# Designs tried in a protein design chat: VHH binders against q9p7j3. Part 207

Target 1, 174 residues: q9p7j3
Amino acid sequence: MILPLFPETQVHVFVYENVSNCAAIHEQLISQNPIYDYAFLDAATILYKKQVYSAIIRALEDRRDEQMKTKTIHSEVILSLSPKTEISSAFRQFSMTKKSKNIVVVKIDSKLTEEEEFERLDKLVEGNRVEFSDEELQKLIDFKVLKKNYKLDPSTLENPLASILSSIALRGYS

## First folded at step 15 (VHH)

Design dc67 (framework vhh_6qgx_2)
Fold by ESMFold2-Fast, scan of step 15:
Structure dc67 (fold): chain B 174 residues (1-174), chain A 122 residues (1-122)
Amino acid sequence: as target 1 above (174 residues)
Amino acid sequence: QVQLVESGGGLVQAGGSLRLSCAASGFTFSDYTMAWFRRAPGKEREFVAAITWEGDDTFYTDSVKGRFTISRDHAKNTVSLQMNSLRPEDTAVYYCAAATYDFGTPTEYDYWGQGTRVTVSA
């Protein structure tokens, strides 16, 4: 994928369902294994492709403007999904945990092609690969988690996209 | 201010034991994942062991499994590394590190000690 605002930046997003090895991945993250340099999200928190893209764009804008609040671009993506600027809260709300079943994986600044990253991730993640599409994401979302993370009212639940995108774009200002 | 201070390093002969301690001040470290890293002469920093804030789960690099034990004392705000059956290849400066979160990305250890030197002879 090419982002119009950042055409030089290589971005890949992958979705896996029925993942059985999240605890093993967590161990690799704790030891800072460089092979696992990705952002690992819990798919229960992601409803739309635009939600992920908006967080990526916000993270890249903050990096360009030298305003990142975290140490890496992948961490900044996780922070950028949150409507608040509190780092630990954002990680607890959106990150894959050892109990996760479905995950969304983001890679920025890859030196590999999308197909090469896909082949690499398939060896690290024990689950079923699915298309990064609104249709597939909507099968994996937990609406109770989404409502809590974005503080959605019943009136916005029928069309939550605009509210979610505004929360991501305006974090720290609302 | 946040501070991590290591102690317990020294010179020991192969087959011996050392206990490293890390004292934390300026924060409640029961909310943090604590880890030990080491840097051997002429080498890059290497992960050694960690203990998680959630459930006190422990993880070790393969070369130290069965020989090293990480533990924490929440009341004393300390994390310790018991090193048994030491080998010359364990010679390194050992660093204590702390992280507020340990999932989502490769763990970002925000706080580091200055290190304590361990030398294992012959």
Scores: ipSAE 0.763, ipTM 0.866, lowest interface PAE 0.5, mean pLDDT 88

Design dc68 (framework vhh_6qgx_2)
Fold by ESMFold2-Fast, scan of step 15:
Structure dc68 (fold): chain B 174 residues (1-174), chain A 122 residues (1-122)
Amino acid sequence: as target 1 above (174 residues)
Amino acid sequence: QVQLVESGGGLVQAGGSLRLSCAASGFTFSDYTMAWFRRAPGKEREFVAAITWEGDDTFYTDSVKGRFTISRDHAKNTVSLQMNSLRPEDTAVYYCAAAAYDFGTPTEYDYWGQGTRVTVSA
């Protein structure tokens, strides 16, 4: 994928449903296995493609401006999904856990072709890959989690896209 | 001030045992994943064992499974590594590390001890 403001940055986003090995993936993250250098998100927290892209754009802007709060671009993507600036809170809100069943995986600055990333990830994740589309994401979202993470009231829940994108874009502005 | 202080290193013969301890202060110990890493002379640092903040789940690198046991004492704010059936290849400086989050991306361990040396002779 290509982003207008960052046309030379390689971005790949993968969606997997019915994942059975999240605990095994978690073990590989704890041991710092370099093969697992991705951002692993819980699909229960993602409603729109634009939500993921907005977080990626914010992370890339913060990297460009030398304002990253985390050590890696993938960690910065996870932080950027949160309306708050607290790193631990953002990770607890949006990351895959050993209990996750559906995940969204983000890769930035890949040295591999898209086909090679597809083949590699399909071997690391024991689940069914589905299209990265609003239709597929809306089958996997948990609205209770979304409401809690973005502090949505009933009126904003009727039109959540604008509220979510504003929360991501305006994170850290008082 | 966050501090991790290791102890228990020393010289031991192959087949022997050592218990390493790490005393943690300056943070809410129960909210952190704790790990042991090691570095042999001329080598890169490698993962040895970890114990998670949620559920005290334990993980080990293949070469130490069945020989090493990681544990934590929440009341004393300590994490320990019991090392049995030691081999010359286990010779390294052992480091205690702490991470506030251990999911989403490869774990970034923000706090490290100064290390304790373990030498295993034939």
Scores: ipSAE 0.787, ipTM 0.879, lowest interface PAE 0.5, mean pLDDT 88

Design dc69 (framework vhh_6qgx_2)
Fold by ESMFold2-Fast, scan of step 15:
Structure dc69 (fold): chain B 174 residues (1-174), chain A 122 residues (1-122)
Amino acid sequence: as target 1 above (174 residues)
Amino acid sequence: QVQLVESGGGLVQAGGSLRLSCAASGFTFSDYTMAWFRRAPGKEREFVAAITWEGDDTFYTDSVKGRFTISRDHAKNTVSLQMNSLRPEDTAVYYCAAADYDFGTPTEYDYWGQGTRVTVSA
């Protein structure tokens, strides 16, 4: 995908359901295996495509402005999903864990095409790829997790998009 | 403040054993994933072993599996690396590292020791 504010930046987002090897992926992350240089999100935390894109845009803005709080652009995407600037809390709230069943995978600055990244990633993730669409994401979301992560009240839960996007956009200002 | 101090390095003959220790202070030991990394002269730093904060799961790089054992002692606030059947290729400076999260991306180890030198002669 092309981002209007960052047209030179390659961005790919993949969604996998019924993933059986999250523990094996976790082992590769701990050893800093460079093949796994992606942001691995728990799909239970993602409701809209715009939620992921807003976090990506925020991370790219922070990189441009030399204000990243983490060491990599992929880590910055995970942090940017959080309404707070606490890194460990953001990772605990949004990251894939060994208990995850459905995941969203983000790749920024790929030297590969989307199709090539898919072929590579499909060998790393043992699950079923589905379309990155609001329809598919809404099948995988956990509303209790979403409410907790964004501090949503019952009235906001009916149409949470604007609240989520505002939380992502405004998080790092204070 | 967080501090990691390594000890136990030295010179040993091939086939010998060494035990490295890392003393941790300035944080709650049980909340951190602990790891050992090494760097040989002229080479990049590489992962050796880790023990997770949740469940004490252990992971090793392929070249040391079956020869090295990582462990932690919560009461002494230490992580140790028992190195057996040492090879000249294991010659490196060994670093202790800590991370307060280990999911989502390749783990960012934010705290590092100064390193301890291990030399294995043929």
Scores: ipSAE 0.781, ipTM 0.878, lowest interface PAE 0.4, mean pLDDT 88

Design dc7 (framework vhh_6qgx_2)
Fold by ESMFold2-Fast, scan of step 15:
Structure dc7 (fold): chain B 174 residues (1-174), chain A 122 residues (1-122)
Amino acid sequence: as target 1 above (174 residues)
Amino acid sequence: QVQLVESGGGLVQAGGSLRLSCAASGFTFSTYTMAWFRRAPGKEREFVAAITWEGDDTFYTDSVKGRFTISRDHAKNTVSLQMNSLRPEDTAVYYCAAASYDFGTPTEYDYWGQGTRVTVSA
């Protein structure tokens, strides 16, 4: 995908369900294996494509403006999903864990072709790749997690899109 | 200000043992994932072992599995690496590292010690 504000930036988003090797992926992240240079999100936290793209755009804006809070663009994407600026909290709220079953994987600034990224990531993730679509994401979301992460009240939970996007775009504003 | 100070390095013969220790000041280890990395002469830094902040899960690189054991002591605010059955290929400078989060992306270790040298002779 091409982002209008960042047309030179390569962005790929992948969705996997029924992933059996999240613990093995976590081990590779801890060991800093450079092959795993992606943002790995728990799909239980993602309801819309626009939610992911809003976080990516915010991360790219922060990189452009030299105000990233983390050291990598992928880490900045995870932080940018959070309505707060606390890094460790954002990672606890949105990241894949060893107990995750469904994941969303983001790649920015790939040195590989799109086809090579598809082939590479399919070898790293032991699960079923599904379409990155609102329909597929809605099968994987956990509304209790979503409500907690974005502080949604019951009236907002029935139509949360605008609230979520506002929270991401206005992160850091009181 | 956070400090990590390694100790326990030295010269040992192949088949011997060493225990490395890392002491932290300025923070409590219980909320940090702790790791050991090593760098052999002329090579890049490589992962050796880690112990996670959640549940004290341990991970090891394949070449040290069954020989090295990582542990932490919450009361002393230290992390240790027990190295048994040492081989000449284990010769390296060993570094202690700490990360406040260890998931989602390749772990960014925010804090590093200065390193302790281990030499294993044949």
Scores: ipSAE 0.781, ipTM 0.876, lowest interface PAE 0.5, mean pLDDT 87

Design dc70 (framework vhh_6qgx_2)
Fold by ESMFold2-Fast, scan of step 15:
Structure dc70 (fold): chain B 174 residues (1-174), chain A 122 residues (1-122)
Amino acid sequence: as target 1 above (174 residues)
Amino acid sequence: QVQLVESGGGLVQAGGSLRLSCAASGFTFSDYTMAWFRRAPGKEREFVAAITWEGDDTFYTDSVKGRFTISRDHAKNTVSLQMNSLRPEDTAVYYCAAAQYDFGTPTEYDYWGQGTRVTVSA
């Protein structure tokens, strides 16, 4: 997908369920294997497509404005999902871990088409790709994780979209 | 201030052994994944081995598996690389590196030592 505010930037988002090789992916991330230049998120933390897109837009705005707090655009996406500016907390809250079972993978500045990225990722991720849709994400979310990450009270948990988007947009201001 | 200081490099003959050590100061050592990278003359830096902050899991590049062993001593704030059965192709400057997070994206090692030289003669 192309974002209206960043039409020159290609963005691809993939969702995988029942992933069996998160530990192997983690090893490749530790060794800085350039093939794995993506943001790998735990699907337990993502409820809406708009949540992911808001984080991507915030990261791209911070890059445009020379306000990035991390070294890469993919790391900035992970940070931008968090209501805090502390990098290690954001990564612990939202990143895939070796124990993850369902993941969301984000690619920004892709030199490949969506089909080419899928072919590449299908070789790296041992799981089942599902549609990047609110319906599919809602099957994978962990509401206890979501509540903790965004500090949602019982009233906002019933309809959390506005609160989540506000948290992403107002990170560092309130 | 964060500081990583490597030691233990030197000249050794093929088949020999060396133990590299990295002394870490200025941060909470147990919260960081520690790694060794190397760079041979005229080549890019490559990953050698890592030990994770959570669980002390160890990872190695294929060319050193079974020959090198990474370990950490939390009481002394040191990470070590035991290098056995050394080969001429192991000749490089070896760098100690530290990262506070090692998941989500390719790991960004925030702190690096200045390196220690290892030369393996035929």
Scores: ipSAE 0.785, ipTM 0.879, lowest interface PAE 0.5, mean pLDDT 88

Design dc71 (framework vhh_6qgx_2)
Fold by ESMFold2-Fast, scan of step 15:
Structure dc71 (fold): chain B 174 residues (1-174), chain A 122 residues (1-122)
Amino acid sequence: as target 1 above (174 residues)
Amino acid sequence: QVQLVESGGGLVQAGGSLRLSCAASGFTFSDYTMAWFRRAPGKEREFVAAITWEGDDTFYTDSVKGRFTISRDHAKNTVSLQMNSLRPEDTAVYYCAAAPYDFGTPTEYDYWGQGTRVTVSA
């Protein structure tokens, strides 16, 4: 996909349910295997397409402005999902772990078409690919995790979108 | 302040053994994934082995599997690499590295030691 504010940047987002090989993926990430240059998120933390897009846009803005806090654009996406600027806590809150069952995978600056990325990623992820849509994401979310990550109170939990987006947009040192 | 200090490198004959150690200070050692990387003359840095912060799971690059063993001692804040059946192609500077997170993206090792030199003669 092309983002209107960053038309030169190729962005692909994939959703996989019932993934059985998260531990194997984790091993490849630890060894810095370049084939795995993606952001791997736990789907339990993602409720809306706009949540992912907002984090991507924030990361691209920080790269454009030479203000990235992490070493790669994919790491910056994970940081940008967090309402805080502490990198390690953002990764613990939003990343896929070896125990994850459903994941969201983000690729930025792909030199491949979406179809080619599907073919490649389907070889790396042992699970069922589903549409990147609010409907599919809402089947995979863990509301307890979402509430904790964004510090939502009961009054905002019924309609959390605005609160989540403002948390991502207002992430800063102060 | 974070410090990683390697020791144990040296010159050894092919088929010999060396044990590298990395002493860590300035952070909560048990919260970090620890790894060994190496750089041979004229080559890029490559991954050798890692031990995870959660569960002490171990991982190795294919060329060292069965010959090298990574371990950590939480009480001493050290990570070690036991290197057996050394080969001339294992000649490199070996670096200790630490990462506060090891999932989500290819792991970003934020802290690095100065390196310890290993030379394996034919």
Scores: ipSAE 0.766, ipTM 0.867, lowest interface PAE 0.5, mean pLDDT 88

Design dc72 (framework vhh_6qgx_2)
Fold by ESMFold2-Fast, scan of step 15:
Structure dc72 (fold): chain B 174 residues (1-174), chain A 122 residues (1-122)
Amino acid sequence: as target 1 above (174 residues)
Amino acid sequence: QVQLVESGGGLVQAGGSLRLSCAASGFTFSDYTMAWFRRAPGKEREFVAAITWEGDDTFYTDSVKGRFTISRDHAKNTVSLQMNSLRPEDTAVYYCAAALYDFGTPTEYDYWGQGTRVTVSA
């Protein structure tokens, strides 16, 4: 995908359901295996495509402005999903863990096409690939997790998009 | 101020054993995943072993599985690497490292010790 503010930046987002090997992926992340240079998110935390894109845009803006709080663009995407400024809290709220069943995978600055990234990820992720769409994400979301992560009340839960996007854009001001 | 101080390195004969220790201070030790990395002469740093903050799960690089054991002592704020059946190819400087989070991306080890030298004679 092309982002209007970052047209030179290659961005790919992938969704996998019924993943059976999150523990094995976690082991590869701990050993810093460079093949796994992605942001791995728990799909239980993602409701909209626009939520992911807003976090990516915020991370790219922080990189452009030399204001990143983490060491990599992929870790900055995870931080940027959180309304909080604490890095460890953001990772515990949004990251894939060994207990995750459905994941969203983000790749920034890929030298590969989307199809080539699918070929690579399908070898790393033991699950069913699905479309990155609001419809598919809404099948995987955990509304209890979403409510807690963004501090949503019942009045916003039925249409939370604006609240989520404001939380991402205004991180650290609320 | 975060500090990681390694000890226990030295010279040992092939087939021998060494125990490395890393004393941690300046942070909440139980919240951190602890790891050992090594750098052999003329090589890049490589992962050896890790023990996670949640559940004390242990992970090892293939070449040390069954020979090395990583453990941690929360009362002493230490992580240890018991190295058995040592081989000449285990010769390296061994570094202790700490990470506050170990999932979501390749783990970012923000804190590193100065290293302790291990030499395994043929």
Scores: ipSAE 0.777, ipTM 0.880, lowest interface PAE 0.5, mean pLDDT 88

Design dc73 (framework vhh_6qgx_2)
Fold by ESMFold2-Fast, scan of step 15:
Structure dc73 (fold): chain B 174 residues (1-174), chain A 122 residues (1-122)
Amino acid sequence: as target 1 above (174 residues)
Amino acid sequence: QVQLVESGGGLVQAGGSLRLSCAASGFTFSDYTMAWFRRAPGKEREFVAAITWEGDDTFYTDSVKGRFTISRDHAKNTVSLQMNSLRPEDTAVYYCAAASFDFGTPTEYDYWGQGTRVTVSA
């Protein structure tokens, strides 16, 4: 993946459906197992590739400008998906939980190729890997969750892209 | 002011028991995942046990499963670690830690105690 403002930054995004081991992954996150240094998102919250890219770009901008609100770039990605700056709220809104069934996994600054990350993640995630595409994401989204997270009304739900991207760009309004 | 204060460390013989306690103040205790970490002399910090904010689910590192038990008292704002069948390898400074979220990424523990020393002699 090529980012216009961060061409040297290696970014990989993976999508898994029908994941059966989210509880086991959660245990590894709690113990700070370094093998699990990724951002694990609930696919029920992600509708577009551009949604994920916008959050990544915002997180990288905050890192570049020494304005990160979290301790890691992966945590900053999760925060950046939310229209608010409250870290715990953002994590509750967008993160994989032990009850998640479909997940989106983000890796930034990987020292591995995309193929090597696939081999690694396929051993950690017990699910079916699918393409990171708008078509596949649309099959996994929960529109009730999306509406709640971005405060969308029925008319906006018919074409929510601009609203979602604006919400990400306005993260941290006070 | 947010504080975590550990107590209960000391010197014990192998096969003995100790109970560590961590008192939390300055936040709503039940909203936090609580954990114990340890650092042995010359080693890096390692995870020991955790209890989650939602459902009080407990997790342990393999070397302490069946010997250590983590628990919390919501009314007293304390988390404790009951350590049984102690081994010389358990010798370490034990730290209490708290996190307001434990999902999505390797958990960022926002608050840490100063640590309490446990020495297990052969």
Scores: ipSAE 0.786, ipTM 0.882, lowest interface PAE 0.5, mean pLDDT 88

Design dc74 (framework vhh_6qgx_2)
Fold by ESMFold2-Fast, scan of step 15:
Structure dc74 (fold): chain B 174 residues (1-174), chain A 122 residues (1-122)
Amino acid sequence: as target 1 above (174 residues)
Amino acid sequence: QVQLVESGGGLVQAGGSLRLSCAASGFTFSDYTMAWFRRAPGKEREFVAAITWEGDDTFYTDSVKGRFTISRDHAKNTVSLQMNSLRPEDTAVYYCAAASWDFGTPTEYDYWGQGTRVTVSA
């Protein structure tokens, strides 16, 4: 996908369910293996495609404006999902862990097609690839995690999209 | 004011052993994933070993598995690298590094020591 405000930036988002090798992926992240240059999110934290896109747009805006808080665009995407600007907290809230079972993987600035990235990721991720769609994401979300991460009350939890997007857009201001 | 200080480097014959230590000031190691990296003359820095903040899980690069052991002493606020069966190719400056999180993206180590030199003669 191409974003209207960032037409030269290639963005790919992938969803995997029933991943069995998150611990092995975590080991590769710790050793800074450059093959794993992606943002790995826990699908339990993602309810909508727009949630991911809003975080990507925020990260790209911060890169454009030379206001990134982290060292890489992929790290900035993870930070941008959080309603607050505390980096360690954002990573604990949204990142894949060795115990994750379903993940969302984001690649920015790819020079590969979506199909080529899928072939590459299918070698790294031991799981079942599913469509990046609201329907598939809603099968993987953990509403208790979502409520905690965005401080949702019971009235907003039934239709949280606007609240989530506002939290991402207003991060650091309120 | 956060500092990492390495010690224990030196000259050793092939087949020998050395124990490197990393001491922290300004923070407690139990809240951080700790790692050892090395840089041989004329080469780029490479990963050697790590111990995670959550669960003290240990990871090693293939060339040192079975020979090196990373460990943490919570009471002394130190991380150590026991290096056994040393080889000439282990000759490098060894650095300790700390990260407050180790998941989501390739780990960004925010704190680094100045390094300690290890020379292994044939």
Scores: ipSAE 0.779, ipTM 0.874, lowest interface PAE 0.5, mean pLDDT 88

Design dc75 (framework vhh_6qgx_2)
Fold by ESMFold2-Fast, scan of step 15:
Structure dc75 (fold): chain B 174 residues (1-174), chain A 122 residues (1-122)
Amino acid sequence: as target 1 above (174 residues)
Amino acid sequence: QVQLVESGGGLVQAGGSLRLSCAASGFTFSDYTMAWFRRAPGKEREFVAAITWEGDDTFYTDSVKGRFTISRDHAKNTVSLQMNSLRPEDTAVYYCAAASHDFGTPTEYDYWGQGTRVTVSA
């Protein structure tokens, strides 16, 4: 995907369900294996495509403005999903863990095509690739996790999209 | 305020053993993943071993599996690396590192020790 404000930046987002090797992926992340240079999210935290895109746009804006709080663009995407600017909290709230079953994987600044990234990721992730769509994401979300992460009350749970997007865009304002 | 202090390095003959220790202070030790990295003369820093904040899971680079053992003592706020069957290629400065999070992206180690030198003679 190409973003209108960042047309030179190649962005790919992948969704995998029934992943059996999250512990093995975690091991590769700990050893800083460069082939795992992605943002690995727990799908239980992602309800909409626009949620992921808003975090990517925010991260790219912070990079453009030389205001990143983390050391890499992929880490900045994870931070940008959080309504607060606390790095460790954002990672605990949104990252894949060794116990995750379904994941969302983000690649920014890819020098590969989307299909080439699919071929690469399919070798790293032991799970079933599904379409990056609101329909598929809604099958994987945990609404209790979503409510807690974005501090949603009963009135906002009926249509949380606007609240989630505002939380991402206005992070650090309050 | 976070401090990591390594000790236990030295000179040893091939086939020998050394135990490295890292004393941590200034943070909640149990909340951090601890790791050992090394940098050999003329080489870049490489990962050696890690022990996770949740569950004390251990990970090793292939060249040290079965020879090195990482462990942590929560009561003493220390992480240790027991190095057995040492080889000349293990000669390096060994660094202790700490990370507040290790999921989501390749781990960014926030804090590093000063390093302790290990020399393995042929």
Scores: ipSAE 0.791, ipTM 0.883, lowest interface PAE 0.4, mean pLDDT 89

Design dc76 (framework vhh_6qgx_2)
Fold by ESMFold2-Fast, scan of step 15:
Structure dc76 (fold): chain B 174 residues (1-174), chain A 122 residues (1-122)
Amino acid sequence: as target 1 above (174 residues)
Amino acid sequence: QVQLVESGGGLVQAGGSLRLSCAASGFTFSDYTMAWFRRAPGKEREFVAAITWEGDDTFYTDSVKGRFTISRDHAKNTVSLQMNSLRPEDTAVYYCAAASSDFGTPTEYDYWGQGTRVTVSA
């Protein structure tokens, strides 16, 4: 995808369902294996494509403005999904865990095409690739997790998109 | 002020044992993943072992599996590395590190100890 405000930034987003090796991926992240330089999200927390893109745009804006609160652009994407500015809370709310079954993987500044990244990720992730689409994401979401992460009341659960996007865009404003 | 203080390094002969300790202060210890890294002369720093903030799960690099054991004492705010059956290849400066998050991205260890030297003679 091309982002209008960041036209030279390469962005790829991948979705995997029924992933069996999240514990092995977690081990590679802990050991700082550079092959795993991606943002690994739990698909239970992602309802819309626009949710992911809003977090990416916020992270890129913070990088442009030299206001990143984390050390990498991929970490900044995870932070940017949260309505709060607290780093550890954001990671615990949105990151893949060893118990995750479905994941969303984000790559920024890739020198590879989308298909080349899929070939690399298919070697790292033991799961089924699905399209990055609202339809596929809606099959993987956990609405209890979404409600808790974004503090949604029953009236907003029926159409939460605007509330989620506002939470991401307004993170850190008091 | 966050601080990691290491101890336990020294000289040992091949086949011997050493126990490294890292005392942590200035943060909520139970919320952090703790790890040991090492750097041999003329080489890059490499991962050795880690113990996670959630569930105290342990991970080891292949070359030390079965020989090294990482452990955590929450009451003392310490992480330890028991090193058995030491080999000359284990000669390195050993560093204690702490991270507030270990999921989602390659773990960024925000806090590091000063390092403790381990020399294994043939």
Scores: ipSAE 0.777, ipTM 0.881, lowest interface PAE 0.5, mean pLDDT 88

Design dc77 (framework vhh_6qgx_2)
Fold by ESMFold2-Fast, scan of step 15:
Structure dc77 (fold): chain B 174 residues (1-174), chain A 122 residues (1-122)
Amino acid sequence: as target 1 above (174 residues)
Amino acid sequence: QVQLVESGGGLVQAGGSLRLSCAASGFTFSDYTMAWFRRAPGKEREFVAAITWEGDDTFYTDSVKGRFTISRDHAKNTVSLQMNSLRPEDTAVYYCAAASYNFGTPTEYDYWGQGTRVTVSA
């Protein structure tokens, strides 16, 4: 994917359902295995493609402006999904955990093609890859988690897109 | 001012035991994942063991599973590594490290000790 504001930046997003090895992935993340240099999100927290893209754009803007609060672009994507600026809170809310069953994986600044990243990730993730589409994401979302993370009221929960995107864009002004 | 101070390193014969300790100060110890890494002469730093702040879950590299045990004492702000059945290949400088609570990406260890040397003779 090409981002109009960042045309030189390679971005790949993958969705996996029925993942059986999240505990093993978490162990590799704790041990700083460089093969796992991705952002691993819990799909229960992601409803729209635009939600992920907005977080990526915000992270890239913060990197460009030398305003990143985390040490890597992938960590900054996770932070950028949150309406709050608290790093630990954002990671608890949006990251894959040992108990996750469906995940969204983001790779930024890849030197590999999408097909090559897929081949690498398919060896790391024991699950079924599905299309990165609103239709597939809507099958994996947990609306209770979404409501809590973005503080949505019942009236906005039926069509939350604008509220979610505003929360991401205005992070730090809440 | 954050400080991690390692102790307990030394010389021991193969098959022996050694206990490393790391004293932490300057941060809320209970909010951090604590880990041990090591670096042998001429090699890159490698992960050894970690204990999470939430629930004290433990993780080990394959070469030390069953031989090493990581633990933490919240009252003393210490993390310890009990090393049993030591092998010559365990010879390294051992470093204590602390990470803010995060998942989802390779863990960023914010704070590091200066290291303690462990030598295992044949």
Scores: ipSAE 0.702, ipTM 0.850, lowest interface PAE 0.7, mean pLDDT 87

